VHH binders against EKC/KEOPS complex subunit cgi121 (cgi121). Designs and how they scored, part 178

Target 1, 174 residues: EKC/KEOPS complex subunit cgi121 (cgi121), of Schizosaccharomyces pombe (q9p7j3)
Amino acid sequence: MILPLFPETQVHVFVYENVSNCAAIHEQLISQNPIYDYAFLDAATILYKKQVYSAIIRALEDRRDEQMKTKTIHSEVILSLSPKTEISSAFRQFSMTKKSKNIVVVKIDSKLTEEEEFERLDKLVEGNRVEFSDEELQKLIDFKVLKKNYKLDPSTLENPLASILSSIALRGYS
Short names: E, the ipSAE of ESMFold2; O, the ipSAE of OpenDDE; V2, 0.75 times the mean of E and O plus 0.25 times the DockQ between their complexes.

## First folded at step 18 (VHH)

Design zg5 (from ze8 with E107L; framework vhh_7yz9_2; at its last look DockQ between E and O 0.94; V2 from the best seeds 0.87)
Fold by OpenDDE, look of step 18:
Structure zg5 (fold): chain B 174 residues (1-174), chain A 120 residues (1-120)
Amino acid sequence: as target 1 above (174 residues)
Amino acid sequence: QWQLVESGGGLVQAGGSLRLSCTASGFTFSNYRMGWYRQTAGNEREWVALIAKSGRIDYADSVKGRFTISRDNAKNTVYLQMNSLKPEDTAVYYCTARLYDKYGPTLDYWGQGTPVTVSS
């Protein structure tokens, strides 16, 4: 996928359910294995495609302006999901953990087609790929976690997308 | 050989002010994004304030309105003016220089850190 504002940057997003090796993946991330150069998100924290894309765009903007807070573009995506500027909080809230079951995987600056990238990633993730869609994400979301992460209340639950996108876009500007 | 040398840390009472300085040598200062991170014992290093070569400035929520970052390329120095200090600001503050290419950061330099202690 190509984002209109970043035509030179190819992005791929994958969703996996029933992943059995999240702990192993997590260990590789801790060791900074370059083969695992992705953003691994806990699917329980993701409700909308636009949520993911908004975070990606925010991360790319930070890179463009040379104002990344984290070490990599993928870690910046994770930070960008958060309404808070604190890195540790963002990772705690949105990053895949050893106990994660379902994950969203983001690749930035891919040189491969979506299928080629999937073939590479599929060697790393032991789970079932599902469609990257709001419908599938809705099946994997933990609303308690979502409410906590974005401080959603009854007034915003009717349209959580607007609240989530505002939180992402306006982080650090309030 | 590159160097980042911080100064200005110390003990201050809550509500007080400090001004940190970081002087760089051994690399082209103006090509780097400069910034400050801080770390407390047992915790991860967190970003505080960043100033890009373009002049864009970002602040962490916890320091916004109280801290001011600036840079002087002629002096190869980045500054952090810290006002209205709180005990929660107690940490070792690290100066950082980051070089970018089109894919992201390619090089990071870090100072040795300067301790800031804010007493109640």
Scores: ipSAE 0.917, ipTM 0.962, lowest interface PAE 0.5, mean pLDDT 96
Fold by ESMFold2, look of step 18:
Order: C-alpha cells, then structure tokens, then sequence
Structure zg5 (fold): chain B 174 residues (1-174), chain A 120 residues (1-120)
C-alpha cells in the first residue's frame, strides 16, 4: 500500500494467527538476519488498522526529519506505537516475543508486490494469515494489555481509538 | 579519522547541574544529526536528546524540561546542559553523530562515553 504523505514508500502489513514458531523468528531478529527485516508486532497489542498506520506514519516522519531514535525503520515502527519515548519499554510492550501466538508484520520500503512479499513472509512464519482488518484484529487483541500499554481508564476504554492515536501522534510533544 | 571527544561528566549531588560537551573532528559536523544517549547498568543505551542538522530537537520524556541540547556548528560541538539532576540520571553518557539517507541511518559514530554519577 501507499500512504498519501509518503507516495514513494511501499508498505505491506500482514496478520498471522496461531503462529507456532515465534521463538525461532525471535532468534533470527536477535541475530539481525536481513531476511527477517520486518517489524514483528504482538497482535495482542493491536486493536485497529489505524493504530498500525499511525505508527508507520510517525516512524516515516521521524526518518524524514532525521530524528530516528532506533537503528532501522522497522524498529522505529515498534517505538512509534508507544505513548512513551523509552525504546526498551516500547519493545517490551509491543514487539513479538517468544511466547506470542498471533502477530502483525510490517514491511516498509518494499520492492515487492503484496503477493510477492506475502510469499516470502509465508516461508518464515508458521501460522495462518488473516486479513489486516479491524474485525480480525479485534479477535486477537488482549484488552488488559491494551489498557496497560496506553493507560486507558474505564471511560476511554469504551472508545479507545482517539486516545491511542493521540498517544502515537503526540509522543514527545506533551 | 573521525573523533568525538566528550567532557564535563563527573560526580554531582542530586539537584545539581552538569554541562556535557562533545567536540567532533574528521567529518562534516553540520551534515550530521547529533545527540546524546545514556546507558545505565544492566540496560541498553537509551536516547536522551537529539538535535538534527535542521535544528529540530527531541527529548526523552525522562529529561524533558530539565535537559537542554544545543549545537555550535562553527565549533563542531554539541552540548547537553543537565539541570535538576536526579539519582536516576546516573549513567554513562554517549555523544553520537548520525548520517542519514532517505532509507534511514547510514553511519553512526559514538564517543567513548563520559560517566555521570548523581548521588542522593
């Protein structure tokens, strides 16, 4: 897909459920294997498509402005999901772990079509692809984790989208 | 050969101030995003304050309002004024210079680090 603000940047987002090899993927990420150059997110932390899009936009804005805090655009997406500026907490809260069961995978600067990227990714991830949609994400979210990550109180938890998007967009400006 | 030379660290009481300096040589300073990261025992380096070649400044939440980053391109120097220091600011502070292309960072230079200890 192409974001209007970044027309030269091709982005793909995939969702997998029932992933059996997150531990193996995690080891490849630690070893910095370039085949695994994606952002691997724990789907238990993602409720909305817009949550992911907003983090991608924020990461691309920081790249454009030469203010990235992390080493890669994919690690910057993980940081950008967080309402806080600390890198380590963002990774602990949003990144796929060895124990994750469902994941959201982001590729930025793809030179491949969605179908071609999927075929590469499908060789790496042992799980079932589902649509990247709010309907599918809702099935995979852990609302206790969401509340904790974004510090939602009972009133904002009824309609958390605005609070979450504000946290992503305004991180560092408050 | 490039160089980043940090100075100004040391021991200070809580509530005190320090001014870190980092003088660069061997590269075109004005083309680089400059910044400060810090590392506490048992943890990875975390960003503290960044100043782009454009002059845009970002601060980590933990230091906003207390620390001020600035750069002097004529002196090839970046500064970190640290006020209202707390024991949790105790860390080794690293100066960094980063070069970008459109895909992100292409070069990362790091100083040797300057220890800052804030005693309660």
Amino acid sequence: as target 1 above (174 residues)
Amino acid sequence: QWQLVESGGGLVQAGGSLRLSCTASGFTFSNYRMGWYRQTAGNEREWVALIAKSGRIDYADSVKGRFTISRDNAKNTVYLQMNSLKPEDTAVYYCTARLYDKYGPTLDYWGQGTPVTVSS
Scores: ipSAE 0.788, ipTM 0.915, lowest interface PAE 0.9, mean pLDDT 92
ESMFold2 (binder alone), look of step 18: mean pLDDT 82; pTM 0.827

Design zg6 (from ze8 with Y103W; framework vhh_7yz9_2; at its last look DockQ between E and O 0.94; V2 from the best seeds 0.88)
Fold by ESMFold2, look of step 18:
Structure zg6 (fold): chain B 174 residues (1-174), chain A 120 residues (1-120)
Amino acid sequence: as target 1 above (174 residues)
Amino acid sequence: QWQLVESGGGLVQAGGSLRLSCTASGFTFSNYRMGWYRQTAGNEREWVALIAKSGRIDYADSVKGRFTISRDNAKNTVYLQMNSLKPEDTAVYYCTARLYDKWGPTEDYWGQGTPVTVSS
């Protein structure tokens, strides 16, 4: 897909459930294998499509403004999901781990169509692809993890989406 | 041959101040995003303060309001003024210079680091 603010940047997002090889993928990410140059997110932390798109937009804005904190645009997406500025905590909270079962995978600066990128990614991920949709994401979310990551208050009538998007958009501003 | 030379580190009591400097050579300083990262024992390197060639500044939450980054392009130098220092600020501080193109970072330079110890 193409984000209006970044019309020259092609982005694809995929969702996999019941992934059996997260440990193998994790080892490839640690080894910085360029074939695995994607953002691999734990789907237990993602409730909305807008959550992912907001993090992508924030990462692209920081690249545009020459203020990336991490080495790659994909690692910057992982940081951008976090309400906190610390890189290590963002990765611990949002990145796919060896124990993850369901994942969201982001490709930025793709030169491929969605179908072509999927064919490449599907050789790397052993799992069942599902639609990138709020309906599917809501089946995979862990609400306890979501509330912890964004410090959501369960006792009030706060809109969780607005709080999450504000955390992503406003991180680091005075 | 590029070079980044940090100075100004040392031992200081909690509540005190230090000013770090990093002088660059071997590249066009004004084209680079400059910044400071730090590494505490047993942890990954974390960003502290970054200043883009445009002058945009970002601070990590842990230092906001206490640290100030600035740059002097005429002297090829970036500074980190560290006030109200806490023992948690104890780390090796690294100067970094990064060049971008439209797809992201193309050059990443790192100094050797300057130790800062904040005693309680």
Scores: ipSAE 0.788, ipTM 0.918, lowest interface PAE 0.8, mean pLDDT 91
Fold by OpenDDE, look of step 18:
Structure zg6 (fold): chain B 174 residues (1-174), chain A 120 residues (1-120)
Amino acid sequence: as target 1 above (174 residues)
Amino acid sequence: QWQLVESGGGLVQAGGSLRLSCTASGFTFSNYRMGWYRQTAGNEREWVALIAKSGRIDYADSVKGRFTISRDNAKNTVYLQMNSLKPEDTAVYYCTARLYDKWGPTEDYWGQGTPVTVSS
């Protein structure tokens, strides 16, 4: 996928359910294995495709302006999902953990087709790939976690998209 | 060899002010994004304030309105003016320099850190 605002940057997003090796993946991430150069997100925290894309765009903007807060563009994506500027909080809230079962995987600056990238990633993730869609994400979301992460109240809970996107876009500006 | 040397840390009472300085050498200062991170014992290092070569400035929510970052390229120095200090600002503050290419960061340099202690 090519984002209109960043035509030179190819992005791929994958969703896996029933992942059995999140703990192993997590260990590789801790070890900073370059083969695992992705953003691994807990699917329980993701409700919309636009949520993911907004975070990606925010991360890319930070890179463009040379104002990344984290070490890598993928870690910046994780930070960008959060309404808070604190890195540790963002990772705690949105990153895949050893206990995760369903994950969203983001690749930035891919030089491969989506299928080629999937083939590479499929060797790392032991789970079932599902469509990256709002419908599938809604099946995996934990609303309690979502409410907590974005401080959603009853007035915004019925349609939380606007609130989520605003939180991402305005992070650090409020 | 590159160096980042912080100064200005110390003990201050809550509500007080400190001004940190970081002087760089051994690299082209004006090409780097400069910034400050802080770390407390047992916790991960967190970003505080960043100033890009373009002049864009970002602040962490916890320091916004109280801290001011600035840079003087002629002096190869980045500053952090810290006002209205709080006990929770107590940490070791680290100066950082980051170089970018089109794919992201290519070089990262860190100072040795300067301790800031804010008493109640």
Scores: ipSAE 0.923, ipTM 0.965, lowest interface PAE 0.5, mean pLDDT 96
ESMFold2 (binder alone), look of step 18: mean pLDDT 83; pTM 0.831

Design zg8 (from ze8 with D101S; framework vhh_7yz9_2; at its last look DockQ between E and O 0.94; V2 from the best seeds 0.87)
Fold by OpenDDE, look of step 18:
Structure zg8 (fold): chain B 174 residues (1-174), chain A 120 residues (1-120)
Amino acid sequence: as target 1 above (174 residues)
Amino acid sequence: QWQLVESGGGLVQAGGSLRLSCTASGFTFSNYRMGWYRQTAGNEREWVALIAKSGRIDYADSVKGRFTISRDNAKNTVYLQMNSLKPEDTAVYYCTARLYSKYGPTEDYWGQGTPVTVSS
């Protein structure tokens, strides 16, 4: 996928359910294995495609302006999902953990087609790929976690998308 | 060889002020994003304030309105004016310099850190 504001940057997003090796993946991430150069998100924290795209855009903007807070563009995506500026909080809230079962995987600056990238990623993730869609994400979301992460209240639960996007976009602003 | 040398840390009472300085050498200062991170024992290093070569400035929520970052390219120095200090600001503060390519950071330099202690 190409984002209109970043035409030179190819982005791929994949969703996996029933992943059996999240612990192993997590260990590779801790060791900073370059083969695992992706953003691994806990699907329980993701409700909308636009949520993911908004975070990606925010991360790309930070990179463009040379104001990344984290070490990599993928870690910046994870930070960008959070309404908070703290890196530790963002990772705790949105990053894949050893106990995760369903994940969203983001690749930035891919030189491969979506299918080629999938083949590469599929060697790393032991789970079932599902469509990256609001419908599929809705099946994997933990609303309790979502409410906590974005401090959603009854007035925003009717349409949480606006609140989520605002939180992402306005993070760090007054 | 590159160097980042911090100064200005110390003990201060809550509500007080400190001004940190970081002087760089061994690289083209004006090409780098400069900034400050802080770390407490047992915790991960967190960003505090960043100033890009373009002049864009970002602050962590916890310091916004109280801290001010600035840079002087002629002196190869980045500053952090810390006002209205709180005990929660107690940490070792690290100066950082980051070089970017179109794909992201290519070089990262860190100072040795300067301790800041804010007493109640």
Scores: ipSAE 0.918, ipTM 0.963, lowest interface PAE 0.5, mean pLDDT 96
Fold by ESMFold2, look of step 18:
Structure zg8 (fold): chain B 174 residues (1-174), chain A 120 residues (1-120)
Amino acid sequence: as target 1 above (174 residues)
Amino acid sequence: QWQLVESGGGLVQAGGSLRLSCTASGFTFSNYRMGWYRQTAGNEREWVALIAKSGRIDYADSVKGRFTISRDNAKNTVYLQMNSLKPEDTAVYYCTARLYSKYGPTEDYWGQGTPVTVSS
């Protein structure tokens, strides 16, 4: 997929449910294995496609402006999901953990087609691929987690999209 | 042959101020994003303030309104003015210089760190 603001940057997003090897993947991420150079997100924290795309766009804007806070564009996506500027809290809140069951996986700057990237990723993830869609994401979300991560109250929980997207877009501005 | 030398750290009372300086050599200072990170005991490094070669500035939420980053390209120096200091600002502060390509950072330099202790 090609984002209009970043026409030379190929992005792929995959969703897996019922992942049995998150602990093994997590160990590879800690060891910085380059084969695992993706953003691995806990799907319990992701309600909308636009949530993921907004974080990707924010990360790419920070790269363009030479203001990345983290080492890689993939880690920057994880930070960009957060309403707060702290790196460690963003990773605790949004990153896949050893206990995750469902994940969203982002690849930025891919030189592969979606199918080729999927073939690589499928060797790494033991789970069932589902469509990256709001319909599938809504089956995997944990609303208690979403509420905590974005500090939603009952009025914003009725239609949280605008609040979430504003949090991503405005992080770091007064 | 590159070097980043931090100075200005020390012990200060809560509510006080410190000014950190970081002088660079061995690279073209004006081409680099400069910045400050800090590390508290038992935790990972966190960004504090960044200043791009364009002059764009970002602050972490925890320091906004109290800290000011600036750079003097003629002196190859980046500064962090730290006002209204709190005990939670106690950390080792690291100067960093980062060079970018279109795909992200290509050079990532770190100073030795300068300790700051804010007593209650």
Scores: ipSAE 0.790, ipTM 0.916, lowest interface PAE 0.8, mean pLDDT 92
ESMFold2 (binder alone), look of step 18: mean pLDDT 84; pTM 0.837

Design zg9 (from ze8 with R98K; framework vhh_7yz9_2; at its last look DockQ between E and O 0.91; V2 from the best seeds 0.85)
Fold by OpenDDE, look of step 18:
Structure zg9 (fold): chain B 174 residues (1-174), chain A 120 residues (1-120)
Amino acid sequence: as target 1 above (174 residues)
Amino acid sequence: QWQLVESGGGLVQAGGSLRLSCTASGFTFSNYRMGWYRQTAGNEREWVALIAKSGRIDYADSVKGRFTISRDNAKNTVYLQMNSLKPEDTAVYYCTAKLYDKYGPTEDYWGQGTPVTVSS
């Protein structure tokens, strides 16, 4: 996928359910294995495609302006999902953990087609790929976690998209 | 060889002010994004304030409105003016220099750190 504001940057997003090796993946991430150069998100924290795209765009903007807070563009994506500026909080809230079962995987600056990238990633993730869609994400979301992460209240819970996007876009402002 | 040398840390009472300085050498200062991170014992280093070569400035929520970052390219120095200090600001403060290409950071340098202690 190509984002209009970043035409030179190819992005791929994948969703896996029933992942059995999240603990192993997590260990590889901790060891900073370059083969695992992705953003691994806990699907329980993701409700909308636009949520993911907004975070990606925010991360790319930070990179463009040379204002990344984290070490990698993928870690910046994770930070960008958070309404808070604290990196540790963002990772705690949105990053895949050893106990995760369903994950969203983001690749930035891919030189491969979506299918080629999938083949590469599929060697790392032991789970079932599902469509990256709002419908599939809704099946994997934990609303308690979502409410907590974005401090959603009953007035925003009916349609939380606007609140989520605002939180992402306005993080660090005023 | 590159160097980042912080100064200005110390003990201050809550509500007080400090001004940190970081002087760089051994690289083209004006090409780098400069910034400050801080770390407490047992915790991960967290970003505080960043100033890009373009002049864009970002602050962590915890310091916004109280801290001011600035840079003087002629002096190869980045500054952090810290006002209205709180005990929660107690940490070792690290200066950082980051060089970018189109894919992201290519160089990342850190100072040795300067301790800041804010007493109640």
Scores: ipSAE 0.910, ipTM 0.957, lowest interface PAE 0.5, mean pLDDT 96
Fold by ESMFold2, look of step 18:
Structure zg9 (fold): chain B 174 residues (1-174), chain A 120 residues (1-120)
Amino acid sequence: as target 1 above (174 residues)
Amino acid sequence: QWQLVESGGGLVQAGGSLRLSCTASGFTFSNYRMGWYRQTAGNEREWVALIAKSGRIDYADSVKGRFTISRDNAKNTVYLQMNSLKPEDTAVYYCTAKLYDKYGPTEDYWGQGTPVTVSS
């Protein structure tokens, strides 16, 4: 897909459930293998499509403004999900780990169609692709993790979208 | 050949101040995003303060209100004024310079680091 504010930037987002090889993928990410140049997120931390899109937009805005904090646009997406500025905590809280079971995978600056990108990614991930939709994400979320990551109180936890999006958009301000 | 030389580090009591300087050569300083990162033993580098060629400034939460980044393009120098220092600010501080294109940084320069120790 193409975000209106970034018309030259093609983005694809994939969701996999029941991934059996997160440990192997994690080792490739640590090794900085360029074949694995995606953002691999733990789906337990993602409740909404807009949560992911907002992090992508924030990462692209920081790239546009020459204010990236991390080495790649994909690692910047991981940081951008966090309400805090610290890189290490953002990765600890949102990135796929060796113990993850379900993942959200983001590709930015893709030169491929969604189908072509999927065919490449599917060779790397041993799991079942599901639709990138709020309905599927809600099946994979861990609300305890979501509450902790965004410091949600009981009144916002029933409809936390605005609070989460504000955290992403306003990180580092005031 | 490019160079980034940090100076101004040292030992300071908690509550004190230090001013770090980083002088650049071998590239067109005014075209680069400048910044400071810091690293403690056994940990990854964390960003501290960044200043774009446009003058846009970002601070990490842990230093906001205490640290001030600035640049002087005529002197090819970026500064970090560090006030109200805490023991948690103890780290090696690295100057960085990055040149951007539409896909992100294309040049990625790092200084040698200047150690800062803040004692209780």
Scores: ipSAE 0.747, ipTM 0.903, lowest interface PAE 1.0, mean pLDDT 92
ESMFold2 (binder alone), look of step 18: mean pLDDT 84; pTM 0.835

## First folded at step 19 (VHH)

Design pl10 (from pk10 with G55S; framework vhh_7n9e_1; at its last look DockQ between E and O 0.90; V2 from the best seeds 0.81)
Fold by ESMFold2, look of step 19:
Structure pl10 (fold): chain B 174 residues (1-174), chain A 123 residues (1-123)
Amino acid sequence: as target 1 above (174 residues)
Amino acid sequence: DVQLVESGGGLVQAGGSLRLSCAASGFTFSAYAMYWGRQAPGKGREWVSGITWRSRSTLYASSVKGRFTISRDNAKNTLYLQMNNLKPEDTALYYCAAGIFPFSTDFSDYDYWGQGTQVTVSS
């Protein structure tokens, strides 16, 4: 995807279903292994492509303006998904855990084509890649988790996009 | 009910200035990216400028960069476009738009549009 505000920042997003090795990946992330320098998100928390890109854009604005709260751009994406300012809460709510089954993986500042980045990532993730699309994300979402994470009202649950994106935009400024 | 109402258009001589306003209501203005577009008679829509919800980022079409300045006042729910050194080719219907997505130059990503205000620049 081309991001007009950040035209030289190459971003790739991948979705995997039926991932069998989240526990192993989680150990590598705790160990800060640089080969695993991605944002690994639990797909149960992601309903829209625009949800992910909104968090990416906010993280990139914060990096450009020297206002990041976390150590890496990938961890900043995870924070940026959250309506809350607490870093640990954001990671608990949105990060892949050892129990996750489906994941969304974000790479920012890639020097590789999408195909080349996929080839690297596919060696790390034991699962089936699916298209990064609203159609596929809708199959993987847990609506109870989504509702809790964004405090969605019954009136907004049928089309929650604006509520979710508002939460991302207004974190820290509501 | 969402409303975007533009004002400030008119007839000006080349080299002149105008300031457009877009008054917004019916949505949480501070959560939306805001944009100006324009359409000359018989032409397709042209993207002019955009600004993120906190004014941290702006972008301009190359044809207006350096002459136009986009700004917003979230306390007044108002978007502005200061247009300086106007040229006859700036003649168009100018309209504002809003999108909950943080920033896009693709009109299909926008949620709300105004009706527009006419700007006519004479030679």
Scores: ipSAE 0.656, ipTM 0.859, lowest interface PAE 1.5, mean pLDDT 92
Fold by OpenDDE, look of step 19:
Structure pl10 (fold): chain B 174 residues (1-174), chain A 123 residues (1-123)
Amino acid sequence: as target 1 above (174 residues)
Amino acid sequence: DVQLVESGGGLVQAGGSLRLSCAASGFTFSAYAMYWGRQAPGKGREWVSGITWRSRSTLYASSVKGRFTISRDNAKNTLYLQMNNLKPEDTALYYCAAGIFPFSTDFSDYDYWGQGTQVTVSS
């Protein structure tokens, strides 16, 4: 996918359910294995496609403007999902853990087609690929986690998209 | 109650300039991307320009690039469109729009629209 603001940057997003090797993937991320150069998100924390793309756009703007708070564009995506400025908090809230079962995987600066990238990623992730859609994300979401991450209350739960995207947009903004 | 109110339109001669404003209320302005669109008589709505929530990025349609400048003042909840070197083909009703998504050129992603302000450029 190409974003209008970043026509030179190709982005791919994949969703996997019933992933059996999250612990192994996590170890590779800790060791900073370049083969695992993706943003691995816990699907339990993601409700909308627009949530993911909002974080991606913010991260890309940060990179372009040389204002990244994290070391890599993919870590910046994880940070960008959070309403909090603390990097550790963002990772705790949104990144894949060893206990994750369902994940959202983001690739930025891909030189491959979506299908080619999938074939590459499929060698790393032992799970079932599902469509990157609001419908599929809704099946994987943990609302307790979502409510906690974005401090949603009954009033904001009526329109969680607006609340989530506002939180992303306003992080660190005074 | 969400409102977007455009102003600044009018009649100008070709080569002239106008500055449009869009006053926003009823929502958190700084959390929204803002956009300008226009509709000429007998034509569909055309995307003109967009700006992200903190003015970090802007984008223009090819037809107005180099002549129009989009900007915003979040403290005043106002969106602007500076239009220079206006041409007769710029004649249209100009709309202001807001979208909670950071940026999109798809009108379906916009949440709020204004009533529009008329811009007429004579030969």
Scores: ipSAE 0.898, ipTM 0.940, lowest interface PAE 0.5, mean pLDDT 96
ESMFold2 (binder alone), look of step 19: mean pLDDT 86; pTM 0.858

